# Designs tried in a protein design chat: VHH binders against Imidazoleglycerol-phosphate dehydratase (hisB). Part 1

Scores and structures below are computed, not measured.

Target 1, 187 residues: Imidazoleglycerol-phosphate dehydratase (hisB), of Pyrobaculum calidifontis (a3msg0)
Amino acid sequence: MSYRRETRETLVVVELVPGAVAQVETPIPFLTHMVETFLFYAGLGGRVYAEEKRRLDDGHHVIEDVAIALGRALDQLIGDRSAVARYGWAAVPMDDAFALAAVDLGGRPYWVVKAKLPNVAIGGYPLPMFPHWVRSLASEARATIHIYARGRDPHHKVEAAHKALGLALRAAVSPASGVQSTKGVLK
Unless a header shows other numbers, all headers, positions and changes below count from the first letter of the chain; antibody chains aren't numbered by Kabat.
F, E and O stand for the ipSAE by ESMFold2-Fast, ESMFold2 and OpenDDE, each averaged over both directions (binder to target, target to binder). V2 = 0.75 x the mean of E and O + 0.25 x the DockQ between their complexes.
[cut] stands for letters that were removed.
The coordinates of atoms that the task and the answers printed are left out; those that the model quotes come from them. Centres of patches stay.

## First folded at step 2 (VHH)

Design b01 (framework vhh_7b2m_4)
Fold by ESMFold2-Fast, scan of step 2:
Structure b01 (fold): chain B 187 residues (1-187), chain A 124 residues (1-124)
Amino acid sequence: as target 1 above (187 residues)
Amino acid sequence: EVQLVESGGGLVQAGGSLRLSCAASGFTFSSYAVGWYRQAPGKQRVVVASITSGGSTKYSNSVKGRFTISRDNAKNTVYLQMNSLKPEDTAVYYCAAEGLYYDFWSGYSEYDYWGQGTQVTVSS
């Protein structure tokens, strides 16, 4: 599934292919690496391309627009929500850091991010934008996403969070398991 | 395999200087806070200096103004420059990296990663 988003500030193109290698290109190095990490652990590849037509802030628009386009592409890829497992979670350690992510693909957008991030930028990515990135992704994917991360190093904290989110999503999109039932009969 | 290897210790006279080095391998050094501890004979290990991944430093009251901690992330090395040494500074000096449950200044004595130590002896 593909999705294209164009505004006065950005152009974002997302094409998600399960099991493929991800080709990610954005003007923000840390965003590129985090999106690539998320997709790898989610078992998704394809193409994510973003460009800035003009920079009106510290990359706020492109970070948010990439999350929106990814969320829309995920919503299209998921399709029938009764056909997937719906719930997924993962706990990921990364040296000093530990992240827990839980996802519900039930069609209700909500987000919680508890990571205590400093007001600094890594590779052009202002870390206070990470909760906003999750919010936009959750809203457009029509998912509830909870992320809790602990650790001293904010780079490890954010990276562990993206790995955990990827693994949680991978579990949530797996085919629905169990016996189908109809009224009055277990199949 | 995670290793911290200290070097630079030795015998020095009071008022002299030494520079200790700690070479790190097997982990993402630039992402870790690193500290120096020392242990005198018959005493507990105590923290003397720490440096965060971002370069912020903190020192024990006994060494403030005399010791300087620094790091070189390209070389995966942390240094402790010791000036105006006193006989009371005689100890084995250990390098340690902060782990998930460890805080150099909280009173905990456990680390995720320890070096083997380097002896510093200051004669009067």
Scores: ipSAE 0.000, ipTM 0.084, lowest interface PAE 19.9, mean pLDDT 82

Design b02 (framework vhh_7b2m_4)
Fold by ESMFold2-Fast, scan of step 2:
Structure b02 (fold): chain B 187 residues (1-187), chain A 124 residues (1-124)
Amino acid sequence: as target 1 above (187 residues)
Amino acid sequence: EVQLVESGGGLVQAGGSLRLSCAASGSIFSIYAVGWYRQAPGKQRVVVASIYSGGSTKYSNSVKGRFTISRDNAKNTVYLQMNSLKPEDTAVYYCARDEYLGYGSWYTDAFDIWGQGTQVTVSS
């Protein structure tokens, strides 16, 4: 499925394809990198496109709108939640940093992000927006998401968190057991 | 909406070659997985080849080594190069786009957008 979100301030288009390569285009370099990272570790590809239409802010609107559209597309892609494992988690080290993520696709939105982030921007991304990005994703994906990240380097912390979230989601959407087969066959 | 149009079919002698094209309209074609299917008279529709957005490919055993699927995202087109054609390759060939690939439905290889088809006839 695809999702398109258009507001007075932004346009975001998301199309998610399992097993494909991701093409991500946003006006915020670090947001582009983090979304690419999340999708890669989630086993998802496709397209995420975002643009700002009007006045400049410090990226708040486009960061939130990308998370909203991505969460909506994930909700559509997951479909029947009784068919997936539902729970997933992952722990990811990245040099000095360590992140733990856990996901419940039970249909109830909630979020917890425990990461000490300085009030600075990396590649146009104000780091205090990361918990807000997770909130919007969790709300629209109808998922409970917990993220804990520690480390000295804030770049490593946020990147490890996106890798862990991707892996946790990948586990949560997998079948309860076994490996898939018979691909490319009509019903 | 995305629309798919097949072309390139025709009559060819056994051992010959044909190149089929599947042209798509729509602004986000490059991200879709696209498959080629065929249906011979009185038989069920079967998969021939698939190509994913990143370029990964999959072939049915009946065509492996003879057919090559490729894509040109700049032209919004997917190709099927058919070599060493056999009379049993005679069929209407369809392309299809994966519109819905929920993780649970991935096992069924659901293809929601189908083209109209192009006839391939291989004479002996």
Scores: ipSAE 0.000, ipTM 0.112, lowest interface PAE 17.5, mean pLDDT 80

Design b03 (framework vhh_7b2m_4)
Fold by ESMFold2-Fast, scan of step 2:
Structure b03 (fold): chain B 187 residues (1-187), chain A 127 residues (1-127)
Amino acid sequence: as target 1 above (187 residues)
Amino acid sequence: EVQLVESGGGLVQAGGSLRLSCAASGFTFDDYAVGWYRQAPGKQRVVVASITSGGSTKYSNSVKGRFTISRDNAKNTVYLQMNSLKPEDTAVYYCATSGYYFGESYLWPDSTSYDYWGQGTQVTVSS
């Protein structure tokens, strides 16, 4: 599935291919690494390309626009929501850090991020933007996403969260469990 | 970039009132709890009031019944209405938010729970 988003401030192109290797290119190194991580653990590859037409903010627009484009591409890729498992979760440790993610692909956008994020930027990514990234992804993918993360190292904390989210999405998008009659009972 | 900007401080006589405003930007304001703290000269910063994303409020015993915290999510602003001011209320007042959404009932016990702070606004209450 492919999606192109162009605004006055950014251009983002996303092509998602299950099982392929991801080629991610953004002007923000940590965003590039986190998107690569998310896609790898989600079992998704293809292409994610983003560029900034203006560099007058702290990366706010490109971070949000990448999440929007990814969410739209995921919505297209998921397709028939009655055919998928719908629910997925994962708990991921990364040294001092621990993240728990849970996803419901039921078509209702909602998001919760419980992670103490210091007011610092890692590789050009202001960490306070992570909840915004999750919100945009959840909104456009039409998914409910819960993320809880703890740790001292903010890099490990956010990276563990992206790994957990990827694994949770991979589980949620898997085919409905063996029996056709079960897919109608999920909430 | 998360920014909090306080305003509304000033000099007031005992028994008077002030309304402080905290203008927030750079984050999803309506999903985060926000608190007001104050720091008197030579003392540590202490909590005054907090408000969750859902509007639940908590007040320190020293201000309960006199101060009211509220939020306007459409304007990304938190207010602290201060009534019946006392000389003991003299302090620099800070607006603060955490770096995480904890749900509607999340409330902070101390200043180490907040990662983002405004520059503060001085409130002076004369006797």
Scores: ipSAE 0.000, ipTM 0.178, lowest interface PAE 12.4, mean pLDDT 83

Design b04 (framework vhh_7b2m_4)
Fold by ESMFold2-Fast, scan of step 2:
Structure b04 (fold): chain B 187 residues (1-187), chain A 124 residues (1-124)
Amino acid sequence: as target 1 above (187 residues)
Amino acid sequence: EVQLVESGGGLVQAGGSLRLSCAASGFTFSDYYVGWYRQAPGKQRVVVASISSGGSTKYSNSVKGRFTISRDNAKNTVYLQMNSLKPEDTAVYYCAKDLSYYEILTGPYYFDYWGQGTQVTVSS
């Protein structure tokens, strides 16, 4: 599934392909790495491309627009919501850090992010933007997303959160029912 | 004009093998990710395998260990070697290319270019 978003500030193109290799390019190194991580653990690949037409902020617009485009592409990819498991969760450790993510693909956009993040930037990514990234993703994917993360190292904390979110989404998009035998008996 | 032409499908018994080919033209083949997808009747089209311009491969969990994707840049061709075929592998198999930077920037491109597909039927 693909989606193109163009504004006065940014251009973002997303094409999601289950099981493929992810090719991610954005002007913010840590955003690129986190999107790659999320997609890898979600079992999704394809293309994510983003560019800034003019820099008027600290990356706020491109971070938000990438999340919006990803959410839209996910909504299109999911398709018939009655066909998926709907609920998924995962807990991921990363050295000192631990993250828990839970997802409901029931069509209700909501988000909760509980992570004590310092007001610093890593690889051009202002960490206070992470909850906003989740908000935009949840809104456009029409999903409820809960993330809880703890740890001393903020890099590990945010990375563990993206891994957990990916794994939770992967579980949530799994088939709700299927043929369990050669006779076509449903689960 | 981008063209992708699949071949090599057919009817085969469970446990058998087939090799699919996809001949590409109309673009600089070596610059792109290329993948194999499949669609069974009444189901959504799903990825089977992909290969980067540099040769890195990725497989869906359903085919890992049984299928191998490869490319020949001199012949502008991508291959899918399918071993230990199962009835559940029955589907139309499609070849697709990823978007270029130019196409991302200039076109209203929403989907990969798809070939016409090649039917694979695995009988028990």
Scores: ipSAE 0.000, ipTM 0.096, lowest interface PAE 20.3, mean pLDDT 81

Design b05 (framework vhh_7b2m_4)
Fold by ESMFold2-Fast, scan of step 2:
Formats: structure tokens, sequence, C-alpha cells
Structure b05 (fold): chain B 187 residues (1-187), chain A 124 residues (1-124)
């Protein structure tokens, strides 16, 4: 599944392939690393490409547009919502940091991010943009996403959050076992 | 375990120079704001200079133009170059790294990680 988003400010192309190696290219190093991390833990590969047509801000447009395009590609990949497990969650430690993510692919876009982030940039990524990135992803994927992260190192905190979100999504997109399946004889 | 170790303090005459170093371990140094504080005899600790993630710097008015803060993320080290030292600069100098999640709270509440300090004495 692929999605292309072009605006006056950016061009983003996303192609998601389960089990493939991800190739991510964006003008923001930390965004590239976080998207690679998210996809790896989600069990998704393929291509994510983003470029800026004009650099007029601190990367706000490209960060948002990458999340939008990823969300749209995920929506297309999921397809029949009744065919997937729908719910997923993961808890991920990363040294001092701890992140919990929970996902519901039920078609209702909603987001909650509880992660206190300093007003600093890492590798060109203003950390206050992370909740906005999650919001855009949740909106376009038509998913409810909850992320709770704590820790002293903001790099570890944001990275743990992306790992947890990836693992939660991986569980949520797995094939549905259904209620009828659990009535059968399990070994 | 998180550790900050200061070095480079000593005795110097007014007008002289010293370079302080702060070696950090146990956390992702490059993502933290790091500051130098000092505590003069009988006084509370006050901020001297700060360097943020990305390299931007801030100085107290008392040292601006005389002191320079810098960082080497590859070595997990912060430096304070102190020039044109005055007797009023005499203090124990502390390295501190923020673990606060908000930069504003970081500056108001101080730093979570502190070194043990290094004595700087300026005579005359």
Amino acid sequence: as target 1 above (187 residues)
Amino acid sequence: EVQLVESGGGLVQAGGSLRLSCAASGFTFSSYAVGWYRQAPGKQRVVVASIYSGGSTKYSNSVKGRFTISRDNAKNTVYLQMNSLKPEDTAVYYCAAGSSEELWSYLLEGYDYWGQGTQVTVSS
C-alpha cells in the first residue's frame, strides 16, 4: 500500500510492506531515526520519503505531513478492520525512560499523549512536535492511540514511545482470532 | 549510574585564566542542557553559564564577555573557559545536568544531576 501527499510546503511518499526493510529519508535526522524505529518495531518496511519545497519553519510542516502520510498508508494497509486483532499495547523501557502505548484500530480517531517534553530540538526535531505527530498519525489511521512516557532523558523518552507505539500497532494489525475461535478446543 | 566529575579548579591571581571541565557518564549527554553554577562562601548557589541541546548558550551578567561555555558531545564533556578572573569569582564551581522535562521548570527548579564541585580561588 502506498500514499503520496504533496502540499505547497512538502512532498511525502509512503509505501508500507509488512516484513520488509524500511528505507526512510527525511530532512530531519531525528524524525528519520524515530520513523525507522517505529516501523521496525511495527514489523513494517518499505519506503518513507519526505522533502521540503521551502524551509520556512523548524520542520513543523514536514513532521506533520510525514505523520499524515504514514497514517493514510496504515489505514489503507489495515483495510478490513474486522479482520485484524484491533487492540494492541506494549510497555518499553529504555534506560531511565519507560513508555506505555495502547492502540485501538476500531476506526475512531483519538489521541492521548502524556509525556512532558522540554522545549528543545534533537537532530532538528522540536520535541513539542511529538504529540502533534501522534495526533496526525491517529487521525489519518483512524485509530485511538494512548501514549504515556516518563523518564529524565528526553531522547530516551521519545525513542521508547516510538518503540512502544510500533509494538502496539504490530499486535493490533495481527489477524483477528475472533470470539468464535476461543470457543474451540485450545491446546 | 549518572555521574558528573568536575576538574580544573585551583588558585590564580586576578586577571588570570582557568579552564574547568565536567565529564559526564550514565545518560544521553547530548540531549541534556548542562550548566555551571557557583557557590561563594556564605552564599547560595547561582547560575554562571548554561549550554543547551543544540549548542545555544546563556551567561549571567557578572561573567558575560569573560567566560565561555562549550561542549564536546563525542567526549561527553562540558568546558568553562574563565578569563580575566576577579576575586569575586572565588567559589566552588558545580557542573549540573538537567533531568527536568520542561526547560522552564529545569531553569526554575534547578538540575537533578550535580557534580561534587571544584574550588576556584582568585587572589587580590
Scores: ipSAE 0.000, ipTM 0.078, lowest interface PAE 16.4, mean pLDDT 83

Design b06 (framework vhh_7b2m_4)
Fold by ESMFold2-Fast, scan of step 2:
Structure b06 (fold): chain B 187 residues (1-187), chain A 124 residues (1-124)
Amino acid sequence: as target 1 above (187 residues)
Amino acid sequence: EVQLVESGGGLVQAGGSLRLSCAASGFTFSSYEVGWYRQAPGKQRVVVASITSGGSTKYSNSVKGRFTISRDNAKNTVYLQMNSLKPEDTAVYYCARSPDELFEYWSSGTFDYWGQGTQVTVSS
């Protein structure tokens, strides 16, 4: 599964391969690390490439566009939503930090992120962009995503959140062995 | 682990000023809403002022226009500048940090980590 997104500001190419090793290249080190972490725990590999066409200042566009492209690639990879388990969740500790993520791949985009994040940048990633990254991913993957994270170290908090989201997604995309919804209809 | 240490209290005459400081450690200070509460003898602890991680401020009606809350994230410190002090401002002043999300017994939005307090006494 591959997806290419090109705008005036960025170029993003995503190719997702279940069970493969992920090769992630972005101009923002912490974004690269978090995307690698998410994919590893999701059981997904392949390639994620992003570049900025303009001078690197903030990273806002590339962070959002990577999430959009990942979400679109996930939507394509999931395919028939009646064929997957649909629901997944995980709780992940990381030293002082703890994150809980829950995912519903029912075709309804929604997001809840409760994580107290400082207005600072780690490895070129403004941490207030993390909820926006989740929003874009949820919207394009057509998924409901809930993330709750607590802890003192913001690096651990955000990393634990990506691990939990990865594990939750991994469970949600697993093959269905029966009916996935009492409603009988998925979007 | 989480520590909040207040200082700057003391005895002052009505109409005077004091500046309280709260030094925080053991958590990522800049990511939390922090605030000042006070408790007079025989009364409940009440909110005085709060400041969000983004710098938005809120004040109780009893201190609005007289007190100013501010924060210095580089120093992990929150301040309360108290002007035009009145005898009714006499209380122990506490610094507090907003709670973490998840596993809170009460999801009331009240502060859950407190310092030891600093006494403010306004005479006459």
Scores: ipSAE 0.000, ipTM 0.134, lowest interface PAE 12.6, mean pLDDT 84

Design b07 (framework vhh_7b2m_4)
Fold by ESMFold2-Fast, scan of step 2:
Structure b07 (fold): chain B 187 residues (1-187), chain A 124 residues (1-124)
Amino acid sequence: as target 1 above (187 residues)
Amino acid sequence: EVQLVESGGGLVQAGGSLRLSCAASGFTFSSYAVGWYRQAPGKQRVVVASISSGGSTKYSNSVKGRFTISRDNAKNTVYLQMNSLKPEDTAVYYCATEYEVSYYGDSGYTFDYWGQGTQVTVSS
């Protein structure tokens, strides 16, 4: 549920509480918004705090470290992987944009991100860092994550991707269902 | 390490021609789309031309019919042949790898990298 990561360059604290409202504070406005969005759609709240100990040009370390800390906190939250549904997916439209995310919490870290992202920054977030953020999250959460996004507006694309990932994770962490149905099939 | 190095810019008279080159290294060049962009003083960066991995080309309306983009996969190089140059073509020209980002856990990621740019000045 909670994780603290401190390096020479950053400090990140994550405390995840299912069903709560998230309080997110980072030095990068678009990262703050995207993490809030992800957690809201994942049905998770609590606290995410990040700070830079020194000024960084592109926010590379804080973006990665936030993903690492979130992934570690998620791994702790999931606990017994046999007790969760394990698989989840969601398709999310956002005006011109469309994102599909699929998650497997089977304990195997792997990631696929396919999105048409320009080399620009939105609210201090260089968009090429989004695949790195997913990589770090997947690695530390021990999850396989696939994200596909299309659209014209890169803001809409990245935001739709975070919504889809949140919804997919929410489904994947839900309690495991029973194997047997109450309705039988007779020959 | 992905690296793009532009060359071939310079000063030319209106109506003249220049050929720009973009040398790529650090990735499997033949698998990626490459584009040319330009930025004039006081203006935003705009797309000029692009070429897909399969050789399909697209051009902005302002250069269509005058500029030709091509690639040589054996030399990891993309070219921009600029004909009938106008003073309005004066800008720093940039090369970038594809806009479409593909990131796979077993192969790494690909994203837009910008070269340093090459100055093109067209006098009247």
Scores: ipSAE 0.005, ipTM 0.231, lowest interface PAE 9.9, mean pLDDT 82

Design b08 (framework vhh_7b2m_4)
Fold by ESMFold2-Fast, scan of step 2:
Structure b08 (fold): chain B 187 residues (1-187), chain A 127 residues (1-127)
Amino acid sequence: as target 1 above (187 residues)
Amino acid sequence: EVQLVESGGGLVQAGGSLRLSCAASGFTFSDYAVGWYRQAPGKQRVVVASITYGGSTKYSNSVKGRFTISRDNAKNTVYLQMNSLKPEDTAVYYCAAGEFTIEYYSGDTYTSEYDYWGQGTQVTVSS
């Protein structure tokens, strides 16, 4: 599934392919790394491309627009929500850091991000933008996302959160289990 | 032990000015975000202004344009300059510091939590 988002500030193109290797290109190194991490643990590949059309210092537009485009591509990929497990969660350690993510693909957008983040930029990514990234992803994917992250190292904290979110999404999109005949199986 | 001590409160007439100070001991502000909160009797504690360790500032709509938050990391102190004071500004003012927790809910509700709080300083604005 593919999605293209173009504004006066940015251009973002997302093509998601389950089981493929991800090619991620953005002007923000830490955003590139975090999106690669999220997709890898979600079991998704394909392409994520982003560029900034205007010289902006804070990266706010591209971080948000990548989340929006990813969320819309995910919504298209999920398709029939009655055919998936719907719920997923994961707990991920990364040295001093620990993250818990839980996802409900029920079509209801909601988000909770609880993480103490210093107001620093890592690889061009202002860390206070991470909750906004999750908000945009949840809104466009029509998903409820809860993330809790703790730790001393903010890099480990945010990275563990992306791994946990990826694993939670992977579980949530898996086919419904058991002896039930689902709409997706019967079609 | 980490402590925050507020000072500079007092009685002032409407239209007047006060400067509040928040001094830290047991840690340095350069690693922390700092916020000013206020609480009037019988009301909930509400945010007034905040400043990140990088110097970015935010203000509540009720004080925007009248109050200015600033920091002096060399003195380990944060200030709140309060101008054009109104009777509605009467409250106990609290300093809070730490990495803050950000919670976003559907409807754009935002919640912040600080690790350390001062004991407060009274500001009374007479009509």
Scores: ipSAE 0.014, ipTM 0.262, lowest interface PAE 7.4, mean pLDDT 83

Design b09 (framework vhh_7b2m_4)
Fold by ESMFold2-Fast, scan of step 2:
Structure b09 (fold): chain B 187 residues (1-187), chain A 124 residues (1-124)
Amino acid sequence: as target 1 above (187 residues)
Amino acid sequence: EVQLVESGGGLVQAGGSLRLSCAASGFTFSSYDVGWYRQAPGKQRVVVASIYSGGSTKYSNSVKGRFTISRDNAKNTVYLQMNSLKPEDTAVYYCARSEYEFTYDSGTVYMDVWGQGTQVTVSS
């Protein structure tokens, strides 16, 4: 359950372990915090490591590459999609902010993010990159992800969104009701 | 079709000047941040200069004071004015688009849109 992605711009290594504590290292502090948050609420731990071989931009390559590697690791972890609940959703408040996330692990990549985000960076993370992070994650995890977030504080808005996404994923990967373990039914 | 097309490259002697142009089509140019990147043979592609949709600019340390990025939203074009050129500036120069939106929906797709590049050669 591990995935390694190396390009000319970045190196990302992801190992996901259900129920473990996450060890996350990236060159972008807010990205590190958001990935830790997402994994904690998803009930996943293990290791996420990212480094930039060069800085070509505002960090968009490493932000996207972390999402790609994480999505690929999730796809591998999920395995047999008939064995999971498939659907999950969660609504999370964080002071002034409120986020709703819904996930379908049916193998169809799609994404929708409705979040009014200012063109500013928090802890080295340009907030407009959050929808692109979701897009990459959805594409590689072969999942449909919908996120709606509102609030006045953009930090709370993005953090609430990561918590909601984590909880939604946790529900979606839970064992399917009525499924019997037979040859080829479970991974 | 979303496209970026660079022009204005060429051979110039050290201390000379060149003006690069990047013509954009297929999208609302004024809504996007745009940047210039360069790649020399055997080296990694690096950022040179960026101009935000609001007009703010950012430069790499290697070109500060020598290069100026600007945009003309009416012409869907971004420019890089390169002065006091050095042999170290020799590279293929690329124009790229960064998509930064306040609200995203089911029709929005992030694309690292790159031009084909234009060669700049600075002789000693």
Scores: ipSAE 0.000, ipTM 0.125, lowest interface PAE 13.4, mean pLDDT 83

